# Designs tried in a protein design chat: VH-VL binders against Counting factor-associated protein A (cfaA). Part 37

Target 1, 212 residues: Counting factor-associated protein A (cfaA), of Dictyostelium discoideum (Social amoeba) (q54z64)
Amino acid sequence: QFISIQKYDFSGNCKNSSDSASSFEASSESAAICMQNDLLSGIVTNEGVCLIFNEVPTTFIISTKGDYIVRSIYDINDNNCQGGIIENKAIEIDECFVECADDYHGSTYLFSTETSLNYPSNTFMEISYNGECDGQWKTSFNYLQYYIVNKCNVAHEIETHTFSVGCNSTSSWVSEYAGEVCTVEPTVTTSYPIVDNCGDLDNSNFIDYCNI
Key: E = the ipSAE of ESMFold2; O = the ipSAE of ESMFold2 at other seeds; V2 = 0.75 times the mean of E and O plus 0.25 times the DockQ between their complexes.

## First folded at step 17 (VH-VL; framework fv_libivirumab)

Design Y2 (from C7w with heavy chain S105H; at its last look DockQ between E and O 0.63; V2 from the best seeds 0.65)
Fold by ESMFold2, look of step 17:
Structure Y2 (fold): chain C 212 residues (1-212), chain A 124 residues (1-124), chain B 112 residues (1-112)
Amino acid sequence: as target 1 above (212 residues)
Amino acid sequence: QVQLVESGGGVVRPGRSLRLSCAASGFTFSNYAINWVRQAPGKGLEWVAIIWYDGSNKYYRDSVKGRFTISRDDSKNTLYLQMNSLRTEDTAVYYCAKGGYYWGHGRTYYFDYWGLGTTVTVSS
Amino acid sequence: DIVMTQSPLSLSVTPGEPASISCRSSQSLLHRNGYTYLDWYLQKPGHSPQLLIYLGSYRASGVPDRFSGSGSGTEYTLKISRVEAEDVGVYYCMQALQTPLTFGQGTKLEIK
């Protein structure tokens, strides 16, 4: 099974929330509340993989009964997730989870499990995998991170600063905007080449994919 | 308590070699990227090289590529910098610094702990 | 290479007064994950550098809350709300977005 993490536009109030489990109570409509907002990005991962979630080293594992996910948090810069667990959080499956930065700022997430690999179209993807790449990464991946192309995001720490992600067959880019919406004219755009070359000595376990 | 202790500095002529070591303790060395950062006399900080936690990913500043080699021995909790073909502009205090990681492009580097440094002087 | 430019390069501050240090980058330090990859370090006299701020605004463990970081895009600021004698030293910004990692020139802070 795979763990799917979908990040949506923030639509909550963190005033009385913590940085623990979801601020929404379990209900028949909890996932629908997240899905009222735009999907911005996501992660699909195998269990127990060391990855960076919101810049914090993390592993996820599905509970014995399969009804919740345990997030284990490691020390910052712990690239291997072997430095000891700082904190465990239980996350309910198919419930909106809010991770707060302060009283009025945070991110909303929907955690689910899937029996097959699924990811949206119109995305820029970064894929981590175990084996040598040969164009068939789907059988060897550790996790993937996707970003919805041409979707307006609010930058962390500054809600009045926004950005969007774009890509084509040779490049990806991040466009920044002054203000709460992505206007027609970005203030700056930063471009990166697509990493297509398998067997790169320094980057052999990662590839980019513009899925448009 | 995290500690990083550099050694192997000294005074050498241009064109010679030195090998720096950094002994690490107080953390699981094999989990972290480690860097060399240098500071010329009276100057600011200059990043030199990084080696990722698994030892396979290594990056260098252009002025040292082909002359310097970063390596690690996780069984001894030790970082190394082999410095060949030394030049007078390599004269600096060399620090080892814990932290950072790299995914191939655009990702997260900062140094949460530093050693005390070892001095390398290259002069005729 | 991303060029980092600090200003001022030196400042002298009365104890208890605020201080502000600016850093500019030659390109944006915002990653597509929504975080800004800008760090601040302090090198106290006779000491090795220590991390103050990471990801533009997050304080490292044990750093007093009188230190704050802000900024986005290509402009960043470190503020000290009340300068104390222990704050003297050289402050460096560093971009952590891509190799080669690069520092600003440093800002020497002294108290009067």
Scores: ipSAE 0.666, ipTM 0.820, lowest interface PAE 1.3, mean pLDDT 83
Fold by ESMFold2 at other seeds, look of step 17:
Structure Y2 (fold): chain C 212 residues (1-212), chain A 124 residues (1-124), chain B 112 residues (1-112)
Amino acid sequence: as target 1 above (212 residues)
Amino acid sequence: QVQLVESGGGVVRPGRSLRLSCAASGFTFSNYAINWVRQAPGKGLEWVAIIWYDGSNKYYRDSVKGRFTISRDDSKNTLYLQMNSLRTEDTAVYYCAKGGYYWGHGRTYYFDYWGLGTTVTVSS
Amino acid sequence: DIVMTQSPLSLSVTPGEPASISCRSSQSLLHRNGYTYLDWYLQKPGHSPQLLIYLGSYRASGVPDRFSGSGSGTEYTLKISRVEAEDVGVYYCMQALQTPLTFGQGTKLEIK
């Protein structure tokens, strides 16, 4: 089984996102609430793989009964998720949840499980995989991170700044905008070659893939 | 409480070698990347090298590549910097610094704990 | 290699007044994950450096809220809303996006 994490554009109100819950937990709602907003990015991962989620080393496992996903959080510089679990969070499967940064800013996520590998078209993808460094990742992948091409994103903790992701067969790029929407000319565009890196991190291979 | 203690600094002539050590305590040393950062007299900070938690991933600034070797002994919780063919421009206080993470095209790097430094002086 | 340029290189402030330090990078520090890979360090007189700000705007543990980081593209700012005597020292920005990791030249903050 694979764990699928989809990040959607935020349009909620974080003042009412929790009914007396702690700052650790956000409100859970039906998947339809997430899906009325644009999908921005996502992750598909196997269980127990050490990956970075919101810049924190994390593992995800499916609960014994299969009804929740457990996120285990590690120290920010714990490169292999072996330094002991700092915190566990239980996440409902197939429910939309909102993670708030403050009263008016946050992110919305949908966690699900899948029996086969699925990811959207029109994405730039970063894929971690094991085995020979030959680009054949689907049989041995650990996780993948995808970014929807040409979707407007809000930069973390810099709310007056937006960006979009693009790619083609040879390059990817990030375009930045000064405003709260991506309709004005970009202020900066940074381009990167499509690369295949072998064993650079955790003895995992990494490949960029433009799925257009 | 995290503690990093550098040693092995001294005064040497150009062309000689010196080996720096950094003794670590208060954290699980084998889980973290460790760095050397230096500061020449009256100058700013300059990153020198990083060694990854697995010991095999190492990166150096260009001016020391081929002369300096970073290494770690996790059984002794100790970071090393072997400095060969020393030049006067290598004169600096050398700090060890805990932290950093490299992911493909780069990712999170910050140094949450620093040692007190050890002084290397390369002069005639 | 990403070049980091700080300004001013020195400043003298009256306690209780604000201070602002600029840092410019030779290329964007924004990653496609939405985070900006810029850190700020303070080196107090006679001490080793200490982390103040990471990922552009997050305060390290124990750092007072009078310190704030901001910026976009290639321009970043550290602000101190009300300078105190304990803030004296040299401030460094560092890009944390790629190796070689690189620092700005430093900004010496003194009390007037």
Scores: ipSAE 0.649, ipTM 0.829, lowest interface PAE 1.3, mean pLDDT 84
ESMFold2 (binder alone), look of step 17: mean pLDDT 91; pTM 0.944
ESMFold2, look of step 18: ipSAE 0.656; ipTM 0.830
ESMFold2 (binder alone), look of step 18: mean pLDDT 91; pTM 0.944
ESMFold2 at other seeds, look of step 18: ipSAE 0.647; ipTM 0.821

Design Y3 (from C7w with heavy chain G104S S105G; at its last look DockQ between E and O 0.61; V2 from the best seeds 0.61)
Fold by ESMFold2 at other seeds, look of step 17:
Structure Y3 (fold): chain C 212 residues (1-212), chain A 124 residues (1-124), chain B 112 residues (1-112)
Amino acid sequence: as target 1 above (212 residues)
Amino acid sequence: QVQLVESGGGVVRPGRSLRLSCAASGFTFSNYAINWVRQAPGKGLEWVAIIWYDGSNKYYRDSVKGRFTISRDDSKNTLYLQMNSLRTEDTAVYYCAKGGYYWSGGRTYYFDYWGLGTTVTVSS
Amino acid sequence: DIVMTQSPLSLSVTPGEPASISCRSSQSLLHRNGYTYLDWYLQKPGHSPQLLIYLGSYRASGVPDRFSGSGSGTEYTLKISRVEAEDVGVYYCMQALQTPLTFGQGTKLEIK
């Protein structure tokens, strides 16, 4: 089984809400809404894989009865998740919730479990894998992150700064915009080559993939 | 308490080799990426190299690629920097610094603990 | 390689007065995950560097709230709302978006 984590454009209200509210409490308090057209990005992972979630080392495990997901948070820079768990959070499966940054800013998430690998079309993907990638990453990956192409995102910290992700067969890019909406020419566009480390014997356990 | 202790610095002629060591204590060394950062006399900081916690990824600044080799021995809690074909511009205090990083979806965004440094002088 | 340029390279401040240090990058430090990969370090005289700010604006543990970071895209600022005597040293910005990791050239802060 896979754990699917989907991030949506912010919904609900963080005013007077607790930032540390439990997933069950936060969902009931925030009136979160997860509409497919609001999907921004996501993660598909195997259980117990050490990955970076919201910039901290994290593992996700399905509960014994399968009725929630345990998010375990590790010390920052503990990149193999072996330095001891500093916090556990229970996440209700198939229920939208909001993780607030301040009274008017947050992120909306939906956690689910899946028996087969699923991810949207029109995405730029980063795939973490173990050992030699034999061109069949779908059977050897640790986790993957995807970003919906040409979707407007709000950068962390500042609402007045937005960005979108794009890619083609040779490159990916991030385009930044001055306001809360990605409607005019970008102010900055930064481009990167597509990395396929299946041929890189010395480094990196990651593959870039433009799924369009 | 986290402690990083560098050793192996000294005075050498250009073209020679030197091996730096960094002894770690106060944390589980095998869980973390470790870096070398250097500072030439009267100059700013310059990142040199990183090695991932499992030794699978090593990255170097361009000016030392092919000359320097970073490695680790987790059984001894020790980081190494093998420095070959030394040049006068390699003269610096060398620090080891605790912090992780990986390419594509990963990032280092801070070094939380630093050693006291060891001095390397390359002069004719 | 991403070039980091600091200004001013030196500043002299009366205790209790504000200080501002800027850092410019040769390309955006915003990652597609929405975070900006910029750190600030202080190297006090005779000491190793210490972390002040990470991800552009997050204060490291134990750093006083008179230190703040801001900026996006290619321009970043470290502000000290009220300079204290213990704040003397050299301040460095560093980009952590991609290897090679690169520092600005440093800003020496002195007390008048």
Scores: ipSAE 0.579, ipTM 0.796, lowest interface PAE 1.7, mean pLDDT 83
Fold by ESMFold2, look of step 17:
Structure Y3 (fold): chain C 212 residues (1-212), chain A 124 residues (1-124), chain B 112 residues (1-112)
Amino acid sequence: as target 1 above (212 residues)
Amino acid sequence: QVQLVESGGGVVRPGRSLRLSCAASGFTFSNYAINWVRQAPGKGLEWVAIIWYDGSNKYYRDSVKGRFTISRDDSKNTLYLQMNSLRTEDTAVYYCAKGGYYWSGGRTYYFDYWGLGTTVTVSS
Amino acid sequence: DIVMTQSPLSLSVTPGEPASISCRSSQSLLHRNGYTYLDWYLQKPGHSPQLLIYLGSYRASGVPDRFSGSGSGTEYTLKISRVEAEDVGVYYCMQALQTPLTFGQGTKLEIK
């Protein structure tokens, strides 16, 4: 089974709320709404894989009964999740919820499990996979992160500003906007080539993929 | 308690070699990237090199490529910097700095713990 | 390489007054994950550097709340709401987006 983590447009209220204040755990009091058209990005991962989630090293496993997901959090500098678990959090499956960063900022998530690999079209993807460095990632992937192209995202900071992700067969880019919505012309666009990086020795391989 | 203790600095003539060591304690050394950062007298901070937790991924600033080699011995919790063909411009305090996490070209490098530094003087 | 440019290079402040230090990058430090990879360090006289701010605005453990970071695009700011005598030293911004990791030139803060 795979764990699917979907991030949506923030829809909650972090100020003076009892349903999600300082941790990302499922809450029956959540006001979050997860509509498919509001999907911004996501992760599809196998159980127990070390990955970076919200800038901290993290592993996810599905509970024995399959009714929740355990997130294990490691030291922010623990690049391979070997330094011991700092915190475990239980995550409700198929329940839209908000995780607050502070009174003014948060993220809206939906966690689910799936028996087959699924990911949206119109995405830029970053994939970790094992085995030969041959680009055949689907049969051996560890996890993938995807970003819906041409969707407006709110950046993580005190003052709201926005960005969008784009890609084509040769490059990806991030367009940044000064305002609260991406309809204003971008103030800066940074481009990157599509890359295929082979791991050293026993390391995972990494590949970019524009799924348009 | 995280500790990083540099040693091996000294006064040396141009063209010679030195090896710096950084002894680490208070954390599981083999799980972390470690860096060398230097500071010339009266100057600012300058990143020198990083070695990944697995020991096989290493990056250097251009001015030291081919002359300096970063390495680690996880059984001794020790980071090394072999400095060959030293120049007067390499004169600095050299710090060992813990930090940097990433995945597949993702980049989050900040240095949460620094050693006290060891002084390298390259002088005729 | 990403060039980091600080201003001012020297700052003299009366205790209790605010201070502001600017840092400009030669390209955006915003990653597609929504985080800005900009750190701030303080090096007190005779000491090793210490982390103040990471990811643009997050305070490191033990850093007083009078320190704050902000910024967008290629412009970033460290603010000290009320300067204290113990804040003297040299402040550095550093980009953490890509190797080679690069620092600004430093801003020396002194008490008037």
Scores: ipSAE 0.650, ipTM 0.822, lowest interface PAE 1.4, mean pLDDT 84
ESMFold2 (binder alone), look of step 17: mean pLDDT 91; pTM 0.942

Design Y4 (from C7w with heavy chain Y109W, light chain Y58N; at its last look DockQ between E and O 0.62; V2 from the best seeds 0.63)
Fold by ESMFold2 at other seeds, look of step 17:
Structure Y4 (fold): chain C 212 residues (1-212), chain A 124 residues (1-124), chain B 112 residues (1-112)
Amino acid sequence: as target 1 above (212 residues)
Amino acid sequence: QVQLVESGGGVVRPGRSLRLSCAASGFTFSNYAINWVRQAPGKGLEWVAIIWYDGSNKYYRDSVKGRFTISRDDSKNTLYLQMNSLRTEDTAVYYCAKGGYYWGSGRTWYFDYWGLGTTVTVSS
Amino acid sequence: DIVMTQSPLSLSVTPGEPASISCRSSQSLLHRNGYTYLDWYLQKPGHSPQLLIYLGSNRASGVPDRFSGSGSGTEYTLKISRVEAEDVGVYYCMQALQTPLTFGQGTKLEIK
């Protein structure tokens, strides 16, 4: 069984939110809304895999009764999630919620479980896997991160800066916009080659995939 | 008390080799990426290399790739830099720096603790 | 390689007055995850560098709130709202988006 983490356009109010050690913060002044047309990005992972979530090393496991997900948070530089858990948070399954960065900024999430590997179309994906470099990553899959192509995102902690992600068979790119909305003309576009980073010389097994 | 102590610096002629060591304490060494950063006399900082927690990911600046090898021995809490085919432009103080990691989808490259450095001089 | 260019390369500040250091990158430091991968370090005289700011605007542990980082695209700024004697040294920006990791040339801050 897989854990699916979906990030949506921010739909809450973070003003006067308090920190909660038991769960993601939810604004008492507004209900979070997770509409599929508002989906921006996501993660699909196996249980117990060490990954980066919100720029901290993190593992996720499904509770013994299967009614919530445990997010275990590690030190910012704990590169393999072995240095002891600094905090556990319980996350309700299939319930939309807001995680606040400050009084005015946050992210809207939906956590769920899946019996098979699923990911949306029209995405740029980065996939972590183990084993042979034969292109069959689904058989040794650890986690994947995906970004919906051509969706407008607000840059973290930069309220007037927006961006979108694009890709084709040979490259991916990030287009930036000066305003609070993505206009038709980006101020800068940064391109990256599609990478099959398979091998143990200087790299781990990561593969880029433009799923369009 | 995080400590990083570099050693193995010295004066050598071009074309020779040196091996730098960085002894780590005060944190669980096997959980962290470790870096080498250098500073030529009177100049700014220059990143040299990084090795991930499991030793599987290593990255180098172009000017040292193929000549320098970063490695770690987690049983000794020690980072190494094998410096072969040394050139005069490799003359610098070499710092060991804790922290930073690279993921295919997420990046963090900040160095929260630094050693005092060891001096390498490459001179005819 | 991402080139980092700092200005000014040197500045003298009267204690209690503000200071501002600029850093320009040859390409955007914004990652597709929405974070900006720009760090600031201070190297005090006779010491090794220490972290001040990471991810563009986050203060490291123990860094006073008179230090702040900002910027977007290819332009970034470190501000010190009121300079104190302990703030003297060389300030470096560093991009953390991709290898090779690269620093600016440094900005030497002195007290008048």
Scores: ipSAE 0.680, ipTM 0.832, lowest interface PAE 1.2, mean pLDDT 84
Fold by ESMFold2, look of step 18:
Structure Y4 (fold): chain C 212 residues (1-212), chain A 124 residues (1-124), chain B 112 residues (1-112)
Amino acid sequence: as target 1 above (212 residues)
Amino acid sequence: QVQLVESGGGVVRPGRSLRLSCAASGFTFSNYAINWVRQAPGKGLEWVAIIWYDGSNKYYRDSVKGRFTISRDDSKNTLYLQMNSLRTEDTAVYYCAKGGYYWGSGRTWYFDYWGLGTTVTVSS
Amino acid sequence: DIVMTQSPLSLSVTPGEPASISCRSSQSLLHRNGYTYLDWYLQKPGHSPQLLIYLGSNRASGVPDRFSGSGSGTEYTLKISRVEAEDVGVYYCMQALQTPLTFGQGTKLEIK
């Protein structure tokens, strides 16, 4: 089984709400409420894989009965998740919850489990996998991160501004916008080549993929 | 408490070699990326190299690539910098710095702990 | 390489007064994950550098709340709301978005 983490656009407010990693208390709602908003990005991962979730080293494990997910949080810069766990959190499966940055800005997340690998079209994807560089990453991947192209996101800043992600077969880019909504014209766009860090002599490989 | 102690600096002629060491304690060394950062006399900070926690993934600034080799021995909690074909421009205080996360062309965070530095002088 | 440019390169302040240090990057430091990869370090006289601010605005452990970081795109600012004697030293910004990791030239802060 795979763990799917979907990040949706937030509409509403975070007053008197936040998650434990921010200044505001998190709240949870049914999946139907969360899924009424635009999907912005997501993660698909195997159990026990060390990854960075919201810039915090993290592992996720599905409970014995499969009815919740345990997020284990590790020390900052613990890139291997082999140090001591500093916190465990139980995450309800198929419930949407809000992670707040401030009173009026946050993100909503839906955690689920899946028996097959699924991810949306029209995405830029970053994939981590182990083993041979033979193009068969889907059966041996560690996790993948995807970003829906041409969707407005809120940056993690003290001054709120927005951005969108785009890609084609050779490059990806991030477009930034003034203010709290993505306007017609970006303020700046930064472009990057598609990365294929496969063939690294380490046990980990990393590739980019524009799925359009 | 986290401690990083550099050693192996000295005065050498151009073209010679030195090996720097950084002894680490107070944390699980094998979980963290470690860096070398240098500071020429009267100048600012300059990143030199990083080695991932896995020991095989290494990145260097262009001016030292091919001459310097970063390595680690997790059984001794020690980071190394082998510096070959030294040039006068390599004269600096060399610090080891704990932290950072890098996936090939990915991103790095910040260095939360630094050593005291060891001085390398390359002069004829 | 991402070039980091600091201004001013030196700054003399009266204790209790505010100070502001600017850092400009040759390209945006915003990653597609929504985080901005800019750090600030202080090197006190005769000491190694120490982390002050990471990811643009987060204070490192033990850093007083009179230090704050802000900025977006290619322009970033470190502010000290009330300068104290222990704030003397050289301040560096660093981009952590990609290798080679690069620092600004440094800003020397002195007490008048």
Scores: ipSAE 0.671, ipTM 0.836, lowest interface PAE 1.2, mean pLDDT 83
ESMFold2, look of step 17: ipSAE 0.632; ipTM 0.808
ESMFold2 (binder alone), look of step 17: mean pLDDT 91; pTM 0.944
ESMFold2 (binder alone), look of step 18: mean pLDDT 91; pTM 0.944
ESMFold2 at other seeds, look of step 18: ipSAE 0.673; ipTM 0.828
ESMFold2, look of step 21: ipSAE 0.611; ipTM 0.796
ESMFold2 (binder alone), look of step 21: mean pLDDT 91; pTM 0.943
ESMFold2 at other seeds, look of step 21: ipSAE 0.645; ipTM 0.815

